# Miniprotein binders against q6w4x9r395to579: the designs that were tried, part 192

Target 1, 185 residues: q6w4x9r395to579
Amino acid sequence: GHCSLEGGSFVTTFDARPYRFHGTCTYILLQSPQLPEDGALMAVYDKSGVSHSETSLVAVVYLSRQDKIVISQDEVVTNNGEAKWLPYKTRNITVFRQTSTHLQMATSFGLELVVQLRPIFQAYVTVGPQFRGQTRGLCGNFNGDTTDDFTTSMGIAEGTASLFVDSWRAGNCPAALERETDPCS

## First folded at step 14 (miniprotein)

Design se81
Fold by ESMFold2-Fast, scan of step 14:
Structure se81 (fold): chain B 185 residues (1-185), chain A 89 residues (1-89)
Amino acid sequence: as target 1 above (185 residues)
Amino acid sequence: DTLRKLARVLYWLAVVLMWEAERAFEAGNFEEAFRLAEEAAELIEYAIKLAEEAIKEGDTDPETEELLKEAEKLAKEVERFIEKVEEEL
């Protein structure tokens, strides 16, 4: 399955449900028992443009007991707080430059991450079939049913993206806001 | 420029580790909470040093000053959390 974080604040889940949110926080993108050593993938969002309601992806974090990898829009790659030159390889993870504008993190456990650095920072997450029905977070539950893709960290299926997104915050941050359309008068 | 960018990345990682430390604490995993918080403390201390060095080397970007203040605030929160965890060890 495939999950994408595009256009700054648009997300398409593993079950192909699209949504948008406006929040500035670190969010849990993917948690699964299939990830080794209590692994999790997280996404950092910050303010973008001239509007306070506009947000964009600024970094992706892969966190486990052994590895703490951050890939930022500024082309900084770290593991365990140390800057790394590419290609960078550990026992189970390799980070390398796929193209002049794309970095890839390949793993031995069925997770792949590709980030686009230019012209805008975007992320693409691919997971193997072993993850089917065993994912949690902003990328959804990967169960083939989009009606419960907005399942919160508390196990409640929500009808709106904002409550869903807020439940996956990994920090003490402001609540995400739904986009408002300016009235025409 | 490079120093500020690295400091920002370390700040983001420290925030994530503190969130995990708080979850571990709430679950009663005090040794894990302590380990994560100490790791966050090291990261945030390094981020502060990098931001201070960037300013000393002529970085006048307001984002660098903001980062330094954010990192100093987080460092104090981490210190308080570690004290709290030590009471349970």
Scores: ipSAE 0.720, ipTM 0.873, lowest interface PAE 0.9, mean pLDDT 84

Design se82
Fold by OpenDDE base, second read of step 15:
Structure se82 (fold): chain B 185 residues (1-185), chain A 89 residues (1-89)
Amino acid sequence: as target 1 above (185 residues)
Amino acid sequence: STLRKFARVLYWLAVVLMWEAERAFEAGNFEEAFELAEEAGELIEYAIKLAEEAIKEGDTDPRTEELLKEAEKLAKEVERFIAKVAEEL
């Protein structure tokens, strides 16, 4: 399964459903029992301009009971705010520079993350087949059905992205705004 | 500035940790809640420090001041939460 966060406010789920939103919060991208130690992948969106519609992805966070990794445009932060030199390795996670503009987080448990740093901060999440039907969050449920990707954290299927996205907030933040999807973006 | 951007990341990380702390608290995992909140507190204090440093170095971006205000607000919330959790330990 491949999930992408592109163009600042566009998401494509594991089931290839595209949608768009504007929010300033951290959201759960991926939660699954397949992630060890209650692991979760999260996305941080923040204001990129003066209007509420000017929001963009600014960081990706992997959080578990054992690991805390933040990938931002300029820093990889772990362990209470310490910036790390790459490559950074834990027991089952490695963060390294893939190219001059791309970082990669590789894991031993079937999660891969590629982050484009420039010119636009974008993220690409890949999960193994063992994750099929066992994922939750903004990346969807990876069951091959796009119609139920907007399942909230409470297990309710929504027809619009706004309530879906808001249900996956990881913190006290303003409500997200739904915008029309642009497949050409 | 780089400092502001980094501080903002720390801020959001602190927000996440507090979210986790609250969930732990609701689940009755008070020790975990406390630890997470303490970590959030450290991060937010560091974020504040970095934001202030940015301002001292000449950062006049209004977003830096906004971050500082938000971070200070969160810091207070963290402190209150820690006190709340401590009562359950």
Scores: ipSAE 0.442, ipTM 0.772, lowest interface PAE 1.1, mean pLDDT 91
Fold by ESMFold2-Fast, scan of step 14:
Structure se82 (fold): chain B 185 residues (1-185), chain A 89 residues (1-89)
Amino acid sequence: as target 1 above (185 residues)
Amino acid sequence: STLRKFARVLYWLAVVLMWEAERAFEAGNFEEAFELAEEAGELIEYAIKLAEEAIKEGDTDPRTEELLKEAEKLAKEVERFIAKVAEEL
């Protein structure tokens, strides 16, 4: 399954449900028992450089008991707070330059992350079939049903994106504001 | 500057670790909360040093001064949290 964080503040879940929000926080993007050592993928959003009234993805974080990897819009890659030059390899994770404008984090456990650095910072998450029905976070639950993609951290299906997004905050941040999505997207 | 960009990444990681520390504290896992907060404190101290060095080297970008202020605020929050956790150990 595929989840995307595009256009600054647009998200498309693993079940292909699109939504948008306005928020300045770190959010849990993906949690799953399929991730080793209590792994989680997180997304950092901050005020947009294009417009001060908008927010945009600025970094992606992969946390586990062993690894604390951050990949930023400024092409800074760290693990456990130490800057890493690419390609960077661990036992189960490799971060490398896929193209002149894209970095990739490949793993041995069925998770792949690709970030676009230019012209705008965007992220693409791919998970293997073992993750089906076993994901939670901003990317949805990957169960083939879009009606419950806004399942909060408390396990309640919400009808709106803002309450859903707020439930996945990884911090004591301001409440997210719901943004209108294109009705045709 | 390169120093500012690196310091900002350390700041974001420290924020996440503090959130994890607070959750560990709420769950009664005081030792884990302490260790996470100490790690966050080390990261934020380094971020402050990097931001100060950037300014010393001529970085006049207002984002650098804003980052320094945010990092100093988080450092104080980390110190208060560690003191709170220590009362439970």
Scores: ipSAE 0.792, ipTM 0.907, lowest interface PAE 0.6, mean pLDDT 86

Design se9
Fold by OpenDDE base, second read of step 15:
Structure se9 (fold): chain B 185 residues (1-185), chain A 89 residues (1-89)
Amino acid sequence: as target 1 above (185 residues)
Amino acid sequence: DTLRKYARVLYWLAVVLMWEAERAFEAGNFEEAFRLAEEAGELIEYAIKLAEEAIKEGDTDPETEELLKEAEKLAKEVERFIAKVAEEL
């Protein structure tokens, strides 16, 4: 399964459903029992301009009982809040520079993350087949059905992206705004 | 600029940790809630320090001041939460 966060406000789920939203919060991208130590992948969105519609992805966070990793455009911060030189290695996670503009987080448990740092901060999440039907969050449920990707944290299928996205907030933030999806924009 | 950016990252992490702490609290895992909140507190204090240092060094970007305000607000929330959790321990 491949989930992408592109263009500042566009998301494509594991089931290849595209949608768009504007929010300034941290959201759960991926939660699954397949992630060890209650692991979760999160996305941080912040204001990129004056308008409420000017929001963008600014960081990706992996959080578990064992590991805390924040990947931002300029810094990779780990458990103790220290910025790390790459490559950074833990027991089952490695963060390294893939190219001059891309970082990669590789894991031993079937999660891969590629982050484009420039010119636009974007993220690409890949999960193995063992994750099928066992994922939750903004990346959807990876069950091959796009119609139920907007399942909230409470297990309710929503028809709008805004309510879906809001249900996956990891913090006290304003409500997300739904916008028309144009993957070609 | 570098200090502000780093401080912002720490702020984001602190926010996430507090979210986890609150979830732990709701689940009755008070020890875990406390641990996470303490960690969030450390990070946010460091973020504040970095933001203040940036300002001291001449960072006049309004975003730095905004970050400082947000971080200070979060720090207070963390303190209140820690106190609440401590009552359950």
Scores: ipSAE 0.476, ipTM 0.790, lowest interface PAE 1.1, mean pLDDT 91
Fold by ESMFold2-Fast, scan of step 14:
Formats: C-alpha cells, sequence, structure tokens
Structure se9 (fold): chain B 185 residues (1-185), chain A 89 residues (1-89)
C-alpha cells in the first residue's frame, strides 16, 4: 500500500482516502507491530509561506529503539542526532539520493519512504502486504475499507479529519488560540 | 546556514523524545522516561551550541535567534521534567 503527503497539507491514506488538515505539530503517520523495535514514522508540520496562512510538511522522522532518523526539507539527514552523508546505511535501513530532487529510505522490514525536496517538500510511504490491517496513524489502517480510515489513537472511527488528525499528535503543541495569536514585531 | 538547519533538526528530534518521555512517565515507566529525557537533553544542549556557533560565525538571520530561544526554553522544560522523574525513581 501507498500513502502520500503532498501539496503542503494533503494526505492520501493506504486505502486511498484523501483529506486535508491545518496543523503545526508532529504527527504519527504510521505505527505497526510489523515495525521492528517499537518503530514509528512521524511527520513534522509547520507554518509555510508569508503570503498564505497554510501549514506544510517540514521533516519526516523514523523513530525506533535503535534508530532515530530525521530527514528535513533542508536536506539535513541525521540518525541519533548525528548528521549523515548519503548514502547512509545501517543493518536494516539505507538512506540515499534517488534523483537530484528525491531522497529514499529503504528498509529490510517492508517500509519505504521517498521524499521530494524540490519544488515543494513531500513524502511518499510504501508498505508491503504484511502491513495489511496492521497500521495505525495518519496513513490509515490499511484494511481495504476507506470508511474507517479516520480511526483515532483511541480506536474510534470518526467522520471528520480534524478529530482524527488531532488524536495522532506526537507533541505538546500550543493551544489553538495561542497558534492563532500574532506576536508583536 | 548549515549550523542553523542542523540545530533545527536536533530541536525537532528533542521535542519528539520529550513527548515519548511524558507518555512513558504517565504509563509508570520511570526508567524509560528518564532515559528518553536525558537523550532529549543532550540533543537540545547540542542544538543550543550549534545555534550559538552559527551566530558567532556571523549568522544574523532572525530564525537563528528564534531557534536559540525555543531551544533554551525546551532545555529548561527538560531539566524540570528530569527533576520530576527523579522524585519517582
Amino acid sequence: as target 1 above (185 residues)
Amino acid sequence: DTLRKYARVLYWLAVVLMWEAERAFEAGNFEEAFRLAEEAGELIEYAIKLAEEAIKEGDTDPETEELLKEAEKLAKEVERFIAKVAEEL
């Protein structure tokens, strides 16, 4: 299955359900018992564009007990806080430049991430068939049914994206009113 | 420019690790909470040093000053959290 994070804040789940949201936080994209050592894939969103009050993807994080990989829109790649030159290889994960504008993270456990750096930062997540029905997070549950793709972190299927997205926050983000308040120059 | 971009990545990782540390604390896993918070602390101290070095080397970008302030705030939050976890160990 395929999940995409495109156009700043558009998401298409593994079951091909499209949605959009506005948020400045780190969100869990994918958790699964198929990921080794309590692995999880996360996305960092922040405000983008001076002329627009939109939010966009700024980094992707793969977090496990062994590896803490961050890939940023500024082409910084780290593992466990150390900057890495590409290609970078661990026992189970390889990060490399696929094209002049794309980086790829390939794994031995059925997860693949491709990141577009230019003209806009975007991410594409591919998982093998062993993940079917065993995923949770912003990319959905990969069960072949789009009607329950908005299953929250509490296991409740929601009809709207906003409650679903907020349930998958992986950060102590500012209150909504504080985010809407313009600070003094 | 490179130092600021690297420091920002360390900041994002430290935020994630602190969120995981808080979840571990709420679950009663105090040793894991302590380990995660210590790791976040090391990352945020390094981010501060990188941002300070960028400024020292002539980086006048307001984003660098803002990052330094955010990192210093998070460092204080980490110190308070570690003190809280220590009370339960």
Scores: ipSAE 0.762, ipTM 0.891, lowest interface PAE 0.7, mean pLDDT 84

Design sf1
Fold by ESMFold2-Fast, scan of step 14:
Structure sf1 (fold): chain B 185 residues (1-185), chain A 91 residues (1-91)
Amino acid sequence: as target 1 above (185 residues)
Amino acid sequence: GSEELFERAKELIDRALEAAERGDFEEAKRLLDEAFKLIEELARRGADEELIEELRYAAKLVREAIEAGNPKLIRVVRWLLTVVWWEVDRR
C-alpha cells in the first residue's frame, strides 16, 4: 500500500482516503507490529512561510529502540541527532539519494519512504502486504475500508479529520486553541 | 524527591535548547552542565535506570548539536526532544 504527504498539508491514506489538516506538531504517521523494535514513522508539521493559515511537512522521523532517523526539509539526515553522509546504512535500513531532489529510505522489513526535498518537501510511504490491516496513525489502518480511516489513537472512528489528526500528536501542541481563537484569519 | 529532580533536569535541557536556538551557546552550555550534574545526582539516588538513560540521551542530543554549531541540526534536536519527552510521558 501507498500513503502520501503532499502539497504541504494534504494526506492520502493507504486505503486512498484524502484529507487535509492545519496542525503544527509531530504526528504518528505509521505504527505497526510489523515494524521491528517498537518502530514508528512520524511526520513533523510547521507553519508555512507563504501563508499564515497553512501548515507544511518539514521532517519525517523513523524511530525504534536503537534508531531515531530524521530526514528534514533542510536536506539533513541524522540518526540519534548526529548528521550522516549518504548513503547511510544500518543493519536493516539504507538512506540514499535517489535523484538530485529525492532521498529514499529502504528497509528489510517491508517499509519504504521516498522524500522529495525540492521544490516542496513531500513524503511517500510504501508498505508491503504483511502490513494489511496492521497499521495505525495518520496513514490509516490499511484494511480496504475508507470509512474507518479516521480511527483515533483510542480506537474510535471519527467523522472528521481534525479530531483524528489531533489524537495522533506525539507531543503537546496548541494548534486546536489557535484555530478556535483566530476564526477570521 | 526524584520526581522533582527529573522535572528540573528536563527543564534545564529544554532551556539549554532554547538558548542554543537563540544562538546563546555559552548559556546553553552552562544550563547543560547543570542538567548533567542533576542527572548524576538522580543516578546516585537510585532513580529509575530507563529515566536516567532518557535524560542522558536528551542532554547528549543538545550537547552534540551545540558542538556542531549547525542551526539545521539544532532544529532536528528540537523535534527529537519532543519525541523523547512524549515517549517518557506515556510510560
Scores: ipSAE 0.758, ipTM 0.888, lowest interface PAE 0.7, mean pLDDT 85
Fold by OpenDDE base, second read of step 15:
Structure sf1 (fold): chain B 185 residues (1-185), chain A 91 residues (1-91)
Amino acid sequence: as target 1 above (185 residues)
Amino acid sequence: GSEELFERAKELIDRALEAAERGDFEEAKRLLDEAFKLIEELARRGADEELIEELRYAAKLVREAIEAGNPKLIRVVRWLLTVVWWEVDRR
């Protein structure tokens, strides 16, 4: 399964359903029992301009009981907030520079993350087949059915992205917006 | 009680980071020191060890931000702190 966060506000689920939203919060991107130690992948969005439609992905966070890794445009931070020199390796996670503009987080448990740092901060999530039907979050449920990708954290299928996205907030943030704006914004 | 101390510790950590964001590192350190004291008090009272550990982690994140004095790191810590609080709240 491949999930992408592109263009600052666009998401394509594991089931290849595209949608967009504007929010300034941290969202659960991926939860699964297949992730060890209650692991979760998070997406951090922030304002990139003065209008509500000017939002962008600014960081990706992997959080578990054992590991806490933040990948942002400027820093890679782990554990007690230390900026790490790459490559960084734990027991089952490795973060390294893939190219001059791309970082990669490789894992031993079937999760891969590629982050484009420039010119636009974008993220690409890949999960193995063992994750089929066992994923939750903004990346969807990876069951081959696009019609139920907007399942909320409470297990309710939504028809719009805004309510779906809001259900996966990891904090108190403004409601997500669904605006038809320039895809480059 | 312990619940009040826990919430106060969280608040102090947040305020410490806010002070750091303003460049007031002295105030940040003061607030953070107080937070650590509360965390240890919670530990003494036998509060949930996992939650205490999360508070310690949060406080240490803010400490790193203060010590570095790097706005970029401070921003990252803010984002991470949000996630930490989420984890705490779901327990």
Scores: ipSAE 0.275, ipTM 0.644, lowest interface PAE 2.0, mean pLDDT 89

Design sf2
Fold by ESMFold2-Fast, scan of step 14:
Formats: sequence, C-alpha cells, structure tokens
Structure sf2 (fold): chain B 185 residues (1-185), chain A 91 residues (1-91)
Amino acid sequence: as target 1 above (185 residues)
Amino acid sequence: GSEELFERAKELIDRAIEAARRGDFEEAKRLLDEAFKLIEELARRGADEELIEELREAAKLVRYAIEAGNPKLIRVVRWLLTVVWWEVDRR
C-alpha cells in the first residue's frame, strides 16, 4: 500500500482517501505491530509562511527503541539528534540520496519512505502486504475500506478529518518563536 | 518526591532547548547543567533506571545541539524532545 503527504498539508491514505488539515504538531503517521521494537513513523507539521492557517510538512521521524531518525526539509538527516552522512546504514534501515532532490529510507521489515526535499517537502510511504489491516495513524488502517479510514487513536471511526487528525497528535507542540523565519512584519 | 524531580528535570531540558533556539547559549548551558544535577539526584535516590536513562538521553540531545550551534539541528532536537516526552508519557 501507498500513503502520500503532498502539497504541504494534503494526505492520501493507504486506502486512497484524500484529506487535508491545518494543524501544527507532530502526528503519528503509521503505527503497526509489523514494525520492530515498537516502531512508529511520525510527521512534523509547522507553519508554511506568513499565514498561521497555512500548514506544511517540515520533517518525518522514524522512531523505535533504538533509533530516532529525522529527515527534515532543511536536508538534514539525524539519528538520535546526531547529523549523519549519507548513505547511512543501521542493522535494518538504510537512508540514501536517490536523486538530487529525493532521499529514500529503505528497511528490512516492509516499510519504504521516499522524501522529496525540493521544490516542496513531501513524503511517500510504501508498506508491504503484511501491513494490510494492521496499520493505524494518519495513513489510515489499510483494510480496503475507506469508510473507516478516519479511525481515531481511541478507535472511533469519524466522518471528518479534523477530529481524526487531532486524535493522532504526539504531545505538546512548540510555539513558532522564530520571527525571522517569517518575514512579514 | 521523585516524580516532582523528574518533571523539574524535564522542564529544565525543555527550557534549555528553547534558550538555544533564541540564541541564548549561556542560559541554555546553565539550564542543562541544572538538569544534569537533578538527574544525578534522581539516580542517588534510586529512581526508576529507565526514566533516568531517558532523561540522560534527552539532556545529551540538547547538549549536542548547543555544542553544534546549528539552527537546523536545534530545530530537529526540539521536535525530537516532543517525541521523547510522548514516549515517556505513554509508558
């Protein structure tokens, strides 16, 4: 299955349900028992410009008991906060530059991530068939039925994206304190 | 109790990365030093070893960001701290 995070704030789930949102936080994109060592994929959204209502993807995080890999729109790749040279390899994960504008994270456990760095930061998640019906988060449940793709972290199927997205927030969100990154006075 | 010291250490670590984000590296280092002192006190009191290790790893993330002085890494570490605290809260 394929899930995409495109155009700053648009998401298409594994069951091909499109939606968008305006939240600024870290969100759980994908959790599954198929991911080793309590693994999870997360997406960080922040303000995209001078408008506080504009939201864009700024980083993707792969989290497990051993690894905290971040791929950011600033073209920085870290693990546990330490910058890494590409290609970067662990036991089960390889991060490498696929093209001048794209990075790829390949894994041994059926998860693949492709990140477009320029001109717009975007992410594409591919999971193998073993994940069918066993995913949760912003990418949906991958059960072949779009009517329950907005299943919240509490297990409730919602008809709209807003409650669904808010239920997948991971902790408190830092305020945008850096005025110089927004040139509007 | 130990829970209060844990929350205080967490607060100091969060404040340290925020100080670093605004370029106040002297304040960031001061706050981080205070955090390490509280972590040592928690260890001395026999607090949960796993929680102490999480605090140490969080403090190391902030220390590395301060030492690097790179705004791109400071942003990454601020996002990672949110993830670290989310993991702790859900255990």
Scores: ipSAE 0.655, ipTM 0.817, lowest interface PAE 1.0, mean pLDDT 82

Design sf3
Fold by OpenDDE base, second read of step 15:
Structure sf3 (fold): chain B 185 residues (1-185), chain A 91 residues (1-91)
Amino acid sequence: as target 1 above (185 residues)
Amino acid sequence: GSEELFERAKELIDRALEAAERGDFEEAKRLLDEAFKLIEELARRGADEELIEELREAAKLVRYAIEAGNPKLIRVVRWLLTVVWWEVDRR
């Protein structure tokens, strides 16, 4: 399964359902029992301009009981609050520079993350087949059915992205917006 | 009690980051130092080790943000901290 966060406000689920939202919060991208130590992948969105439609992905966070890794445009921060020289390796996670503009987080448990740092901060999530039907979050449920990708954290299928996205907030943040704006914004 | 100390530690960490957001790094450091003291006090009192570790890690993240002085990083840490508190609160 491949999930992408592109263009600052666009998401394509594991089931290849595209949608757009504008929000300034941290959202759960991926939860799964297949992730060890209650692991979760999260996306941090923030304002990039003055209008509500000017939002962008600013960081990706992997959080578990044992590991906390923040990948942002300028820094990679680990659970000890230290910037690490790449490559950084833990028990089952490795973060390294893939290219001059791309970082990669490789894991031993079937999760891969590629982050484009420039010119636009974008993220690409890949999960193995063992994750089929066992994923939750903004990346969807990876069951081959696009019609139920907007399943909320409470297990309710929503028809719009805004309510779906809001259900996966990992904090007290403003509600997400669904605005038809320039895809490059 | 330990619960009050825990909440105070969280507050101090938050305030430290707020100070950093304002560019008052000296105040941020002061607040953070106090937070670390409370964290160690919690440890001494035998509070939940996992929760203490979460506080410690949160404080370290804020420390890094303070030391870096990078507004972008500070913003990221702010949101991360929100997630950390969310996780702590549900335990």
Scores: ipSAE 0.227, ipTM 0.621, lowest interface PAE 2.1, mean pLDDT 89
Fold by ESMFold2-Fast, scan of step 14:
Structure sf3 (fold): chain B 185 residues (1-185), chain A 91 residues (1-91)
Amino acid sequence: as target 1 above (185 residues)
Amino acid sequence: GSEELFERAKELIDRALEAAERGDFEEAKRLLDEAFKLIEELARRGADEELIEELREAAKLVRYAIEAGNPKLIRVVRWLLTVVWWEVDRR
């Protein structure tokens, strides 16, 4: 399966459901029992000035009991807060420069991440077939049905992206807004 | 009590990172040293071992940011610290 984070704050889930959101926070992209050591892939969104969104992707984070790997739009790669020279290799993860504008994180457990650094910071997540029906987070549940791709962290399927996205916050951040002006204001 | 000391240690770690973000590394180091002292006091008082470990990891992240003195790395630590506090809050 393939999930993409493009054009500031556009997401296409593993089941190919596209959506967009407004929000500045760290969000859980992918949690799965297939990830070792309580692993999770996360995305950091901040204010961007990008024409299609008030927010944009600024970093991708892979967290586990062993690792806190960050790849940022500043072309910095860290683990546990310490800068790493590429190629950077751990027991199960290798981060390397694939092209002059792309970094890749390869893993032994069926997760692959490609990050475009320039001209726009974007991320592409690939998971093996063992992840089918076993993912949760912004990239959806990978069950072949788009109607429940907005399943919140509480297990509720939502019809709109805003509540779905807010449920996957990994931080004490403001709730995402459907649009700039609240219709009830 | 222990909850009061935990909140104080967290506050000191947050303030240390804020000082580093402003480029005030002398103040950042002072605040972080104070945080480490409170973390050891919490450990002495028998506070939750998992919470003590989270505080130590948070303080270590901020220490690396201060030692590097690089704004790009300080930003990374800001993002990571936010997630650490979120995990602590959820238990």
Scores: ipSAE 0.702, ipTM 0.853, lowest interface PAE 0.9, mean pLDDT 84

Design sf4
Fold by ESMFold2-Fast, scan of step 14:
Structure sf4 (fold): chain B 185 residues (1-185), chain A 91 residues (1-91)
Amino acid sequence: as target 1 above (185 residues)
Amino acid sequence: GSEELFERAKELIDRALEAAERGDFEEAKRLLDEAFKLIEELARRGADEELIEELRYAAKLVREAIEAGNPKLIRVVRWLLVVVWWEVDRR
């Protein structure tokens, strides 16, 4: 399955449900028992430099018991806070430059992350079939049904993106705001 | 008690990062020194080893970013401290 974080604050879940939000926080993007050593993927959102009323993705974090890998819009890759030269390899993870504008994190456990650095910082998450029905977070539950993609951290299916997104905050941050298009515009 | 000292050490680490973000490296180092003193006191009192390791990891992140002198790494540590404290809180 495929999940995307594009155009600032647009998200498309593994079951292809699109949504948008406004938030300045670190959010749990993906948790799964298929990730080794209590692994998780997180997305960091902050205020957009173009508009003070918009927020955008600024970093992606992969964490496990041993590793805290950050890929940032500043084109820095770190593990446990230390800058790493690419390609960077661990036992199960390789981070490398896929193109002049894209980095890739490949893993041995069925997770792939591609990050677009320029012109807009964006992320694309691919998971293997073993993850089906076993994911939690902003990317949804990957069960083939879009109606429950807004399942919160407490297991409740919400009708709105804002309550869903807020449930996946890591740390104390302001509540997310829904972005709605004016129906007459 | 130990819980109060833990929260104080955490607060000092957070404040050290805030000082570093402002470019006030002297204040950041002073706050980190105080944090390390509290971490040592927590260890002497027999506080939970996993919590002590998390505090040491957090303080080390801030110290090393300051020593590197790279503001991009200071920004990375801002995000990593959120992750570290989230992991501590959910234990």
Scores: ipSAE 0.817, ipTM 0.917, lowest interface PAE 0.6, mean pLDDT 86
Fold by OpenDDE base, second read of step 15:
Structure sf4 (fold): chain B 185 residues (1-185), chain A 91 residues (1-91)
Amino acid sequence: as target 1 above (185 residues)
Amino acid sequence: GSEELFERAKELIDRALEAAERGDFEEAKRLLDEAFKLIEELARRGADEELIEELRYAAKLVREAIEAGNPKLIRVVRWLLVVVWWEVDRR
């Protein structure tokens, strides 16, 4: 399964359903029992301009009981709150520079993350087949059915992206907006 | 009690970041130092080690932001704290 966060406000689920939202919050991107130690992948969005439609991905966070890894445009922060020189390796996670503009987080448990740092901060999530039907979050449920990708954290299927996205907020943040604006914004 | 100290530590960390956002790094450092003291006091009292570690992590994130003086990093840390507090609350 491949999930992408592109263009600052666009998401394509594991089931290849595209949608757009504008929000300034941290969202659960991926939860699964297949992730060890209650692991979760999260996406951090913030405002990038003055309008509500000017939002962008600013960081991706892998969080578990044992590891905290933050990939942002300017820094890579680990569970000790320290910026580390790459490559960084734990027991089952490795973060390294793939190219001059791309970082990669490789894992031993079937999760891969590629982050484009420039010119636009974008993220690409890949999960193995063992994750089929066992994923939750903004990346969807990876069951081959696009019609139920907007399943909320409470297990309710929503028809709009905004309510779906809001259900996966990690904190008390403003409601997400679903606006039809310039895809480059 | 320990619960009050825990909440105070969280508040100090948040305020430290707010100070950093305003560019008042001296105040940020002061607040953060106080937070670390409370964290260690919690440890001394035998508070939950996992929760203490989360506080330490949060404080260290803010420290890095202060030391870097990078507004972008500060903003990122703000939203990271949301995640950290979320995790703390669910434990």
Scores: ipSAE 0.319, ipTM 0.667, lowest interface PAE 1.7, mean pLDDT 90

